# Ledger of designs, part 28: VH-VL binders against Peptidoglycan synthesis regulatory protein ReoY 2 (reoY2)

Target 1, 183 residues: Peptidoglycan synthesis regulatory protein ReoY 2 (reoY2), of Halalkalibacterium halodurans (q9k656)
Amino acid sequence: MGKWVSVAEKRQFLKWFLTQQLKRKDAKRILEYLLQHYHLLEQVMFTEEIRGRERTLVISTLQSDEPGFAFYLYRRKIEDPIRALGELQANPADPIYLILHFHGKAQNHQYLQMLDSESREYIKRFKQFQAYKEETDSLIEAVLIENEKKMLLQQIDEALDLKDERRFKDLVKKLQELDRRSS
Below, E stands for the ipSAE of ESMFold2; O stands for the ipSAE of OpenDDE; V2 stands for 0.75 times the mean of E and O plus 0.25 times the DockQ between their complexes.

## First folded at step 12 (VH-VL; framework fv_pimurutamab)

Design m8 (from k4 with heavy chain S101P; at its last look DockQ between E and O 0.66; V2 from the best seeds 0.00; counts 0 for: pae E 3.8 > 2)
Fold by ESMFold2, look of step 12:
Structure m8 (fold): chain C 183 residues (1-183), chain A 121 residues (1-121), chain B 107 residues (1-107)
Amino acid sequence: as target 1 above (183 residues)
Amino acid sequence: EVQLVESGGGLVQPGGSLRLSCAASGFTVSSNYVHWVRQAPGKGLEWLGIIYRDKSTDYGNEFTSRFTISRDNAKNSLYLQMNSLRAEDTAVYYCATDKYPGDSYSEFDYWGQGTMVTVSS
Amino acid sequence: EIVLTQSPATLSLSPGERATLSCRASQSVSSYIHWYQQKPGQAPRLLIKDASNRATGIPARFSGSGSGTDFTLTISSLEPEDFAVYYCQQYSDWPLTFGGGTKVEIK
């Protein structure tokens, strides 16, 4: 059970969302229609999960990597916002699940508080996974750099032992390049 | 048969507060959306705000800090609390229905008679 | 905030004449506009909803037209009870706004 979201809260957030440019400009009309028709806005539920048994509306801003618009109804996917609006108008009493994609969503506390608890947990887990991935990638690169540095130092020692001045200078250049890259 | 009756108007000094009431009969306020609208003497109409069925509210920009709309479902009544009153708040205050279900939205089918608020020193 | 500009401010006519009242929006409101009549000392009365639909009990002499930004209220033949102030109102965007009114007065 998530936070109960009032009509006024939904209206204010969607008004803010509409200040951003949408990937599908004609999808703007759907959100404007909801804002003008309070009984439909009462049916809006913010989520991050497509509901196969329910109506789910997906709208993305220009800065998102997600598709610009989709409307899911049972087995159907409708990609035409005007046709989707017709379905909402014809069935005003049914729940409207709304997925919004926009820049900074994971840091938008107002939006996160309006999501259902399962959607909030999904965002939390996704954020944690990306942080783990970044940390892991950084750790792996640091280990690879250290191993290459140790290998270069060993080869420099070998070149010195054999008095191979050309190889020594080449290896020192490589070490300097590696040191620059690591800093 | 639908009636809205405003009350609680009167003379108040600048900086004062006043609570207006809107008593409804012939319909249920908790099933509908109700608005407050005012009209200064000799001037036009100005929308103040709405109360939704879930009791949340929205206001015109100038009123968000000073006016509060509320509802008492048991008494089938609405209220407008006005604080920090100014001379320019002198007006007739109306409540008006936005009935649900209806053919259109934000159409004010029924208005009260209005209650006069005078803000004067 | 959408500004509704009504013109003329005052329309002086005689009974039996045709009245034409204009309402212009600062941006498109589609057909989300209503018209009201207000007589002195009374609350407004809904006349026309959604630009062109007469409200219940409104006589056929009242008609509305327009879409987008330009709207017209027409009274085909003025009756004595039609001398009043008329307001347009939009619900396309929040906050709801009214026009400044057109006073129809007897010449």
Scores: ipSAE 0.353, ipTM 0.709, lowest interface PAE 3.8, mean pLDDT 87
Fold by OpenDDE, look of step 12:
Structure m8 (fold): chain C 183 residues (1-183), chain A 121 residues (1-121), chain B 107 residues (1-107)
Amino acid sequence: as target 1 above (183 residues)
Amino acid sequence: EVQLVESGGGLVQPGGSLRLSCAASGFTVSSNYVHWVRQAPGKGLEWLGIIYRDKSTDYGNEFTSRFTISRDNAKNSLYLQMNSLRAEDTAVYYCATDKYPGDSYSEFDYWGQGTMVTVSS
Amino acid sequence: EIVLTQSPATLSLSPGERATLSCRASQSVSSYIHWYQQKPGQAPRLLIKDASNRATGIPARFSGSGSGTDFTLTISSLEPEDFAVYYCQQYSDWPLTFGGGTKVEIK
């Protein structure tokens, strides 16, 4: 079950969302219609999950990697916003679940407060995953840099053993550059 | 028959406060959306705000800080609290609603007779 | 906010004549426009819904047309009781807004 959110709060948030560039421009019509007809807006619940028994709208901004628009009607996917809008108009009393994809969603406090508890947990897990990914990537990069440094140092030693001054100077320069990049 | 009756209007000094009432009959205020609209003497209509079925509200941009709409379900009545009144707030104040419960096409099928508010020193 | 400009401000006509009132929006409002009639000392009365649909009890001589930014209210043949002020109103965006009104007066 979704958290209770007032119509005013929903409206305020969606008005903000509409200031964003949508990946599917024609999806804007649906959101505008919801704002104009607040008896439908009353039925809107914000979520992050597609559930088979729920009518679910998915709308994304340009900055999102998700599809621009989808409407799930009891496991049937509709990609035409006009058709989706028609269904909403025909059944105004039925719940509408809305998934919005936009930059900074996970850090948007207003959005998070409107989500159901399960969706909030989903976002929390996602944030954690992203944090782990970033950490892992950083570790990988650090290891690569370290390995490269080790190789350069070995080559420097070889150059010294061979009394190759030119090679030595070149390798030292490369090492210095690597150090600058890693700092 | 649906009927709206505004009351509470009168003379008030600048900076003063006034609370208007809108008594509804023929429908339940909690089952519909009700609006406040005003009209200055010899001027046009101005939308003030709305109260939704969940009792949340929205206002015109210039009224959010001074005006408050509320509802008493037990009395089947609506209220408009006006604070920091100004001379330009002088107007007839109407409450209005749609014909059918749950309709939200922002059409005003039913109006009260209005109540006059005069802000003057 | 969306600004609705009505023209003319005053329209002087005789009974039996055709009245044409204009309402122009500062931006597209699709068909989300209503028209009201107001007589002196009375509350407004809903005439036309969603640009072109007559409200209940409204005579056939009243009609509305238009979409986007330009809307028209037409009274095909003016009756004595039609001399009043007419307002357009949009609900395409918040806040709701009214036009400045057109006064139809007897010539």
Scores: ipSAE 0.674, ipTM 0.839, lowest interface PAE 0.9, mean pLDDT 92
ESMFold2 (binder alone), look of step 12: mean pLDDT 90; pTM 0.922

## First folded at step 13 (VH-VL; framework fv_pimurutamab)

Design i1 (from k5 with heavy chain G105S; at its last look DockQ between E and O 0.92; V2 from the best seeds 0.00; counts 0 for: pae E 3.4 > 2)
Fold by ESMFold2, look of step 13:
Structure i1 (fold): chain C 183 residues (1-183), chain A 120 residues (1-120), chain B 107 residues (1-107)
Amino acid sequence: as target 1 above (183 residues)
Amino acid sequence: EVQLVESGGGLVQPGGSLRLSCAASGFTVSSNYVHWVRQAPGKGLEWLGIIYRDKSTDYGNEFTSRFTISRDNAKNSLYLQMNSLRAEDTAVYYCATDKYGDSYSEFDYWGQGTMVTVSS
Amino acid sequence: EIVLTQSPATLSLSPGERATLSCRASQSVSSYIHWYQQKPGQAPRLLIKDASNRATGIPARFSGSGSGTDFTLTISSLEPEDFAVYYCQQYSDWPLTFGGGTKVEIK
């Protein structure tokens, strides 16, 4: 069925996360409150999915492109961390879904182990897609270099046929530069 | 009525081990947060650690390698395993818990304590 | 680790007098301070929660105040049963820590 995440594990990770600079400094107080009130921390579930019928906190570090703070409740969005904290305090028995955005998330083994299985699989597929993209970009570059080389060789032949010494020398330099790139 | 009773204290030599027990009545240990706290003779109070409802634990910095807190739900009891004991571990050891199962880290209920003496 | 410094270490007073006990934190703890009373040979007893809230069964003569780094426990008129050691405790940051105590003794 999968691995459950202990309160101690959640605490250790959130203490580490709080060493980071947040885009919204006042969001830090929510996480500190959870650490101080571990009956709430028991309700925390790490995820990558906003839950429309549940409470979802989104908190981002300064290095992330994601919004700094958002609290989703019954398809409403609350952007004030203090209002969000009040709702958590008023409803202590309800699940708290937590999405964290920070640099190096896809490589953070501790975080990945705390995510639900669907979120873990999403991150795994994203990593595979990035690796594939890098491979295809490299292949595309190689094809572009080969096509440019073919074009230069044709232009060199034309310059030789026309006895255009200046153009020939210029094209040979371009070909030499292209050969260095393909190495 | 809520009651906590520590036991298992006594004289032990440096480097030795002891296991303390905390027997609870009037509440279920799996529903509350229970802490261990000690007090050396004539000294103040020192927090040792906590066991959460899910049985995971946290400790004061000095105790993470030598002390282990555990729980037996069937016996409604907690344990403190202490290894590599030193003279400075001589103290009265208490278990303590909150009144409502809340996590405000307040100690509403305490046992009477059990004395551990580490001496050669 | 948050250090709680209690002062004075000893407070010598007579019954009927007002006792004022100080607890200073090495960094802000907001209002996350509890106060305990301990008599010789007994376990501590919770007096004040969250800086100012009396615990169940605690007489009105005990009051707490403060926030941030400076906290005060006041006993408005000392009773014979109030001569004891008093500790503050913080839960703002891990690990939980106690102050060194203030002994309130009969003069």
Scores: ipSAE 0.394, ipTM 0.744, lowest interface PAE 3.4, mean pLDDT 87
Fold by OpenDDE, look of step 13:
Parts: C-alpha cells; sequence; structure tokens
Structure i1 (fold): chain C 183 residues (1-183), chain A 120 residues (1-120), chain B 107 residues (1-107)
C-alpha cells in the first residue's frame, strides 16, 4: 500500500501534468474530468504497474516512448478515451489507477511521493539499472578506445619499421583524434 | 434537515485575524465537501475555498496565503481562519455544501452567513 | 481563472414579463455551470444545475440553456417573488467562479 495522497495534492500534480503535451490529445479530457469531479479524483491512485484486477489509465506525454493512451478495464484494453471516460463516470466509486509517462518522471519528487510503495521500488530499481547500464556502456567504450589506441600504436610502429611516412602520418592523426575524443 | 450556521463574524481592524465557524447539522461534514463563499456589501459572490472529505483544502489564488479552512469532525464544524485582514475582506461569509456529497460543486445548502467588517 | 460575465447588470421588468439573463464565460465551460437566485438579506438559492436542470423545488417558469461559453437563464413569466439578483457559477476549472450577477428589478 502506498502513501496516502490528498485530493489537493493529486489536483496540483495533474494540473501540472496537463501543461505537458500529450501524445493523445483526446486523453486530456479524462484528466480534466477528474480535476473537475474530485469525488473521482479521490479514487485515483498513482502507479507504475498494470494489474489485471484494477482499472488502470495510462497516459503519456509526447516526449515519452510509451503509447499515448490505454485504459485497462480488468483484462480488457480500451484505447478510446471517450469509452474509458464513460466507464469511469458509470462507476465513480471504484478505484482508478493512473500510470503517467513523462520525461523525467523518475526524478520528479512530487510524482514519486504519490506512487504506491511497489511502484516506487520499481522506479528505484529502474534507476539503478539505468545507472549500471550507463556505467557499463562507459566502461565498454573505454575499453574499445584503449584497444583502438593499442592497434594504432602497433600500426604506427609497423609504419615506422617500413619507413612508410605517409601511413605514419595518417595513423598519428587518427591517434590524435582518438585522444581528443577520449579526453 | 441539513443546516449550516456560520458564526464568529464581527468588527476587526486591518491586519487583524478572525476565525469563523460553520456548524453543520443533518449531515456529517467528514462525508461531504464544504465550501466557503463571501459577498461584499452590494457586490457579487466570491468563492474562497473548499475542504475535501480527506481534510485537504483548495483555495482561490488570492486567499491561499491568508485564509485557512479546517474541520473538526467531533464538533461537526468547519472553520475559516482569516489572517492579515484588509478592508476589502469586509463581507458576509457563507459556508455551503452539496446535497448529495458529490463533486459537481453545486451549492444546495447555505448558511445564513456571518458579517465580517474590517475597519480602522 | 474563468471569468463569467453576466448581462445585463440590471433588468427592469414588470410582473408577467419574460426575463432573459445572459452569462458568458471567458473560455468554454461545457455545461458545468449553475444558476443561483439571491434575495435581499438571504443566502443564495440554487436554481439551475448544469446549465439546464432545475433544482428541486424550482418552479417550471425557470429554465436554463446554453453550452460552451454562452448561457441563458429564462424566466418565462415573472412573479413578484422573482425580483432578485441572479448569479451564474462555473465548476469547469479551479478556482470556482461566479458571475457578477444580474439584478431583476420591478419596473
Amino acid sequence: as target 1 above (183 residues)
Amino acid sequence: EVQLVESGGGLVQPGGSLRLSCAASGFTVSSNYVHWVRQAPGKGLEWLGIIYRDKSTDYGNEFTSRFTISRDNAKNSLYLQMNSLRAEDTAVYYCATDKYGDSYSEFDYWGQGTMVTVSS
Amino acid sequence: EIVLTQSPATLSLSPGERATLSCRASQSVSSYIHWYQQKPGQAPRLLIKDASNRATGIPARFSGSGSGTDFTLTISSLEPEDFAVYYCQQYSDWPLTFGGGTKVEIK
């Protein structure tokens, strides 16, 4: 179970979110409706996971790589915001789980505070994974650069041995360029 | 029968503070949404703020820093704390609520209002 | 905030006449607008909900219409007790806002 979030807090955040460009423009109406009808907003819980037993809205900004809109009604996926809104209106007392995809959500403190505990952990793990990936990529790049340098140096030595001035000059230039890139 | 009764109004000097009360009967304040609305003499209505069932609040932009709405469930009452009062705050202050406790922001029930006069 | 402009500010009519009151929103409010009646020395009374639905106990002579930005409250035939100030109110966006009111007075 996540941290209790007040209606006021939800409203404030969603108002901010609505200032973002949505991939699905017609999904905006759902959020506006929630803001207008705070008895529904009371039922909104922020999450990062789709669970089969929960009504879940997924709304994404233009800057997200995720689909613009989806509504999961238990095991049924609805892609029409109008239909989704109708369902919410018909069942105002039922919980609404809301997944929002937007740039920098993992660093958005306000959003993170509104998430349930499981979702927070999910994001935390994801952040860690990204950090590790970045580190790994950096290491790989470093190794590749080092190997390339070694190869260039060997080739330079060969060029010297063969008294190939042209090749030598070209290789030195490449090495210098590589050094600039790695610094 | 649903009834709202405001009290606590009176004369206050500029810069002063005042706490208004709204006593509810016929319904439980914790199960409904209650609004504060004021009306300056001879002027229109102005929405001040709302207290939700979870006791969180929202305000008009101009009131957020000076006004605070709160609730006492045990007393089935609401309060409007007003600080740094100005002459323009002179008005009749109403509390209002919805008949059904839903969020369509229609004010079915109103108190009689309490008059606040800010004057030196 | 959404600004509601009511017109006319004052409407002078005689009993039995038709009253037409206008409320214009600065932006679309769909049908999320209510109308209130206020008599001197009294709290407002809800008249119309969601642009066109009469509140409980409201006489049939009161009707509301409109959508988007333009709304109308109509009193088909004014009764003596209808002379009052009428306000529109929107809940499409926060903060909630009221119009400036229209005073219906006896000619």
Scores: ipSAE 0.826, ipTM 0.910, lowest interface PAE 0.6, mean pLDDT 93
ESMFold2 (binder alone), look of step 13: mean pLDDT 93; pTM 0.940

Design i2 (from k5 with heavy chain N32Y G105N; at its last look DockQ between E and O 0.88; V2 from the best seeds 0.00; counts 0 for: pae E 3.9 > 2)
Fold by OpenDDE, look of step 13:
Structure i2 (fold): chain C 183 residues (1-183), chain A 120 residues (1-120), chain B 107 residues (1-107)
Amino acid sequence: as target 1 above (183 residues)
Amino acid sequence: EVQLVESGGGLVQPGGSLRLSCAASGFTVSSYYVHWVRQAPGKGLEWLGIIYRDKSTDYGNEFTSRFTISRDNAKNSLYLQMNSLRAEDTAVYYCATDKYGDSYNEFDYWGQGTMVTVSS
Amino acid sequence: EIVLTQSPATLSLSPGERATLSCRASQSVSSYIHWYQQKPGQAPRLLIKDASNRATGIPARFSGSGSGTDFTLTISSLEPEDFAVYYCQQYSDWPLTFGGGTKVEIK
């Protein structure tokens, strides 16, 4: 079971979230309704996973690559916020799972504290993956730069041997540019 | 019958503290959302804050630092702790709740209020 | 915060007359407005819920209307016991706020 989160904490976070620009403007009404009717907000649990047996809201900001809105009613996907809101109003005692996509959510301490344990682990793994990817990319870039430098140096030597002044100058310039980029 | 009874009001000096009580009967406070509202003499109503069923709280912006709402389930009572009291805090203080224990923020039930006077 | 402005501040009328009280919100509150009646020395009493729904036990002469930013409480025919202060209250956004009240007094 996920960490218990108070209504006050949920409200505070969602209030902040609502200051963000949403992809689906009409989805804002759902969050506003939850904030206004905190007996529903009590039923809200923050998650990162869509599970077939759970009513799940997905709301995204403009800065997210995810769809702006989806409501999963068990195995049915609803893309109409009005319909979703109607369902929530009709069943106020049922759990509501909420997935929020926004820039920096993986680093948002408040959000992470509200996530269930499974979702928290998911985010953790994702962060680790991103870190590894970044490291790998950096390494690859470093290797490529090094190889390019080696090639340029070889070509420079060749140009010198051939007394090709023009080529030499061009190659040196390229090397200097590469050095600047790698610094 | 649902009943709310405020107590603890009185005269206090500026800078002083006071704890008000709201005793509930006819319902379980832990199942309801309870609000505190005050009214200065001859003035309108002012919402102070709410305590949720999970005992978390929210306040008006101007009260967050000085006022604290709490609940004792065993006593079926709520409290309003007021610190650093000012003359402008002089008012009748009410606790209020809705009829159904939902969150539509209609105040169906009110206490009689308790008067707090902040004066030197 | 959402500011509710009630007008007039004082309404002087005679029994049997129609009373019209206004509540204007600084921003849209949809229908999330309640009305209260308060008599001297008493706690407020819930009168109208969600702009237009009479609370339990409230006489039919009381009615509410409006949406968005403009709301009206109407007393079709004033009874002697209706002379009181009336407050509107919004719950569209936190913090909850009340209007300044309209005093309905006997002319």
Scores: ipSAE 0.502, ipTM 0.762, lowest interface PAE 1.1, mean pLDDT 92
Fold by ESMFold2, look of step 13:
Structure i2 (fold): chain C 183 residues (1-183), chain A 120 residues (1-120), chain B 107 residues (1-107)
Amino acid sequence: as target 1 above (183 residues)
Amino acid sequence: EVQLVESGGGLVQPGGSLRLSCAASGFTVSSYYVHWVRQAPGKGLEWLGIIYRDKSTDYGNEFTSRFTISRDNAKNSLYLQMNSLRAEDTAVYYCATDKYGDSYNEFDYWGQGTMVTVSS
Amino acid sequence: EIVLTQSPATLSLSPGERATLSCRASQSVSSYIHWYQQKPGQAPRLLIKDASNRATGIPARFSGSGSGTDFTLTISSLEPEDFAVYYCQQYSDWPLTFGGGTKVEIK
């Protein structure tokens, strides 16, 4: 039914991921070990969700805001990659859930195709939220500019009513500066 | 007795194609990662590629476009399809696997090899 | 790709002598080196795995050492059946590569 991810696809992506700098350099050893030991790599499932009843690795690049390394096992968090590697070696047939954090994840088609359906939907919602945030920020800026222009025009009218020529000139200069922000 | 037997070698003209077989006996090949390795006459060993248990493959860069590794688990066999053959492809071709069916990339079991000669 | 350079290309020795074979990697391979023996007309045979661990059935006269970029295979006292070609192989990075071989031949 759903697309499975081949060992070759996992290996190719992880090799690319390893060209980046990791927040925890010693976490590199886990991924390198997986690349060399296909029976473990077969058990790797890409996800965005920590699985409380399963083992989950979290590994992040330097560019990510996320923690650099964590390994979750049965309500326990292990922050030492060497200890985590030992557990993977001791239990080679169990699933290995892998969360990777790197810049551009939401736009990385290869990675998104490797994720489970729940994780793909999470990333899709995050992308949509970011797009709405950018649109909202742009609308707020446009409203702020428009309100400032209205205020300046009102102040210009006041300066004309009071015959204040100096204030009029200063306000017109400010309006000209603000108009440049609209282009 | 654990055995790998390559076959299908022979004389081929440049630009031709050939399919090599690797038949396994004494073990179930579907549980193993199998590699192809070649050796030109009087030369050293060259790794060509691997087929994983899930039938996906990886190749040496030079071989990606011309060579295809496949498996038929029902026949307990592997295949190497070679296309657009050139004189430098003249070699003995081996299939090889590790003893324990894991991925330490150690080659415990080798076939006897099959000779491919590319010449007009 | 990682280049493995074996030296010497040929060792001419007599039975009972010590053979020392070198394998140098173009970049660190940690301990991810295997050694093979190949006799004329035969497929290679695994001798040493992970730089220093003898494969099953390999006599104690064979030993391996090294890590990083420099590796050594030692045959402490050559037997007649040890005259063969020896290859190192790395599995640290793709593609898997072999050295060019060291031929150990009778003087």
Scores: ipSAE 0.346, ipTM 0.709, lowest interface PAE 3.9, mean pLDDT 86
ESMFold2 (binder alone), look of step 13: mean pLDDT 92; pTM 0.934

Design i3 (from i1 with heavy chain N32Y Y100W; at its last look DockQ between E and O 0.57; V2 from the best seeds 0.00; counts 0 for: pae E 3.6 > 2)
Fold by OpenDDE, look of step 13:
Structure i3 (fold): chain C 183 residues (1-183), chain A 120 residues (1-120), chain B 107 residues (1-107)
Amino acid sequence: as target 1 above (183 residues)
Amino acid sequence: EVQLVESGGGLVQPGGSLRLSCAASGFTVSSYYVHWVRQAPGKGLEWLGIIYRDKSTDYGNEFTSRFTISRDNAKNSLYLQMNSLRAEDTAVYYCATDKWGDSYSEFDYWGQGTMVTVSS
Amino acid sequence: EIVLTQSPATLSLSPGERATLSCRASQSVSSYIHWYQQKPGQAPRLLIKDASNRATGIPARFSGSGSGTDFTLTISSLEPEDFAVYYCQQYSDWPLTFGGGTKVEIK
């Protein structure tokens, strides 16, 4: 069961969220409507998962890679915010699940506190994955740089052996550039 | 019949505190959204805040630090705690709610109001 | 906050005359405006909901119109009991706000 979140908390958060630039400008109206009609806001639960039996709103900011808007009405996907709003208005007592995509949501303490337990775990796993990915990428980059350095050094030695001054200078310059990149 | 009755008003010195009560009858306060509104003498209406069904609250910006709305379900009553009172807080204080318990912020029911006078 | 400006501040009319009261919002509030009537020594009474819907028990001579930023409360023919102060109120955004009121007084 999801963590109980007060209407005041929901309102405060969504008010902040609305200060963000949305990909779908017309989706703003839905959030404004929820804020205005707090009996609907009472029905809002924050989540990270789309479940087939739940009415789920997905709204994203410009900084997100996710689609700007989607409304899942059970197994139907609605991409029109007006239709979605109409459905919410027609069924005000039904739960509303809300997925928000915005930059830094995984680090947003307030958002995380509003998520249900499952969604929190999802975010946690995602963060871990991102951390591992970053570490892996860093390692790969380090290895590549090291290998490139080795190759350059070998080539430098060769240029020296051949008394190729021009090549030597060029290779040294490349090595210096590589060193700057790795620092 | 739905009825709201405010009480607790009176004379208080600047800097003082006062707790107003709103007793509800004919409906259960826990199922409704209840607002506090005040009116200075000869002036207009001013919204102070709301208490939601989950007992969370929102306030006008100027009241957040000094005013607190609460509810006692057992007594079917609401309260407005006012601290650091100022002369400009002198007003009739009303509690109000809508008849359906939804959130269209229309105030169908009002109490008679209770007068608060802040004066040295 | 959304500022509601009511005009005129005072309207002096005679019984039987038509009263037109204006409420202007500092920004669009769609139709999320209510109108109240307040008589001296009494709490306000809800008159019009959502710009144009009469509340229960409100006489037909009261009507509301408008959308966006400009709203009007009309009393088609003033009755003696209609002389009071009228307030508009918005719930489009928090905090809820009231207009400054229009006093309808007897000429």
Scores: ipSAE 0.819, ipTM 0.907, lowest interface PAE 0.6, mean pLDDT 92
Fold by ESMFold2, look of step 13:
Structure i3 (fold): chain C 183 residues (1-183), chain A 120 residues (1-120), chain B 107 residues (1-107)
Amino acid sequence: as target 1 above (183 residues)
Amino acid sequence: EVQLVESGGGLVQPGGSLRLSCAASGFTVSSYYVHWVRQAPGKGLEWLGIIYRDKSTDYGNEFTSRFTISRDNAKNSLYLQMNSLRAEDTAVYYCATDKWGDSYSEFDYWGQGTMVTVSS
Amino acid sequence: EIVLTQSPATLSLSPGERATLSCRASQSVSSYIHWYQQKPGQAPRLLIKDASNRATGIPARFSGSGSGTDFTLTISSLEPEDFAVYYCQQYSDWPLTFGGGTKVEIK
C-alpha cells in the first residue's frame, strides 16, 4: 500500500523532469503552470494508465519513443497543449492523471514511489521480466512465468470473490497472454 | 475575523536557536497555504518558505538547512524553527496566507510580525 | 533567482498628484506579479494581483499594468494615506522574490 504523495515531492520531481527536453516544447507550459498553482498540483496523480472517464495528461521527453503529448478527457483525445491547459483551468478540483515518459523510468525510485499501485506493479513486473530476457537459461524464464501465472490465478480468485467484473476480465486477458507464450 | 499573530521573537546570540509561532484565529489553518516572510530593518521583504496543506514544505535556497516550518493543526498554529542564527537574520518575521486558501502565492493575510535580533 | 528592480527608490509628491512606480524583472515573469503597500510599523497589504487586478477593497485610484519584464503601478491621485512603501513580488519561479521597494513620500 502506498503513501499519499506530498505536494513538495510532486514539485521536486516535476522540476527535475523539466530539466529534460520535451518532444512537445509547448507542453512545458502545462507543467510550469502546475508548479505555480499548487492547488492543481495537489490533484495530480502519477499513473501509467489512461483514464477514459477522467483527465489524463501524457507528456514525453525527446528520448522516449512515446508520443510527445496527449490529453484524454471523456474518451476525447486532445493533442494541443494550449487547449488542454484551458480544460485543466476550468475544472481545478478534479483529479489530473499524469503519465510521464522518460529514459530510465523503471530505475527511478522517486518516480516509482509516486505511481499508483497498479502502475507500480506493472513496471516492477516489466523490469523483472526484462532482466530474465537477457539470460539464455530457459528454465529460469519458465519458473518465472509459472510464478506469475500462479499469482494471476490468485488475483482472479480474489476478483471473483469480490465480484469485481472489470478486474476479472483484465486479469483473464493477462493469463491468456501468458498461456500463449508458455505453450 | 481572520487573524494571524506571530510571537516568540527576541534577542538571541549568534549560533543560537529560536522558535517563532504564528497563531491563527477566525479560520482553520490546515485549509490554507502559509508562508514565512522576513524584513530586515530598513530593508525589503524576503520569502523564507511555504508549508502546504499536507504539511510538506519548500524553502528559499539559503534557508533549507537552518529553518524548519511546521504546523500543529490541533492548536491552529504554525511554527518557524530557526537554528544557527546569524547577525543577518535580524528582522521582523511575518506569517502570511491568502484570503481564499488559493495557492497563487499572493499574501492577502499577514500577521503583525515579531522582531528577532541576533547580536552578541 | 529572478531579481526585481523597482524605480525610483523614492518618489516625492504632493496629495492629488499622480504616482507612477516601475518594477523590472531580470527575466520574463509573464503576468505573475503582485503589488503590496506597506505603511510604517505595519505588515504589507496586497494591492494588485497578476499585474493588473485590484485586490478586494482596493480603491480604483490604484491600477497596475505590464507584462513580461516591465510592470507599472499607478496611483491616479494621491491621498494622504497613500504615502507608503510599495513592493512588487513575482511568483513565476522559485524562490519567490520581492523588489527593493519604492517609497512614496510627501514633498
Scores: ipSAE 0.350, ipTM 0.706, lowest interface PAE 3.6, mean pLDDT 85
ESMFold2 (binder alone), look of step 13: mean pLDDT 91; pTM 0.933

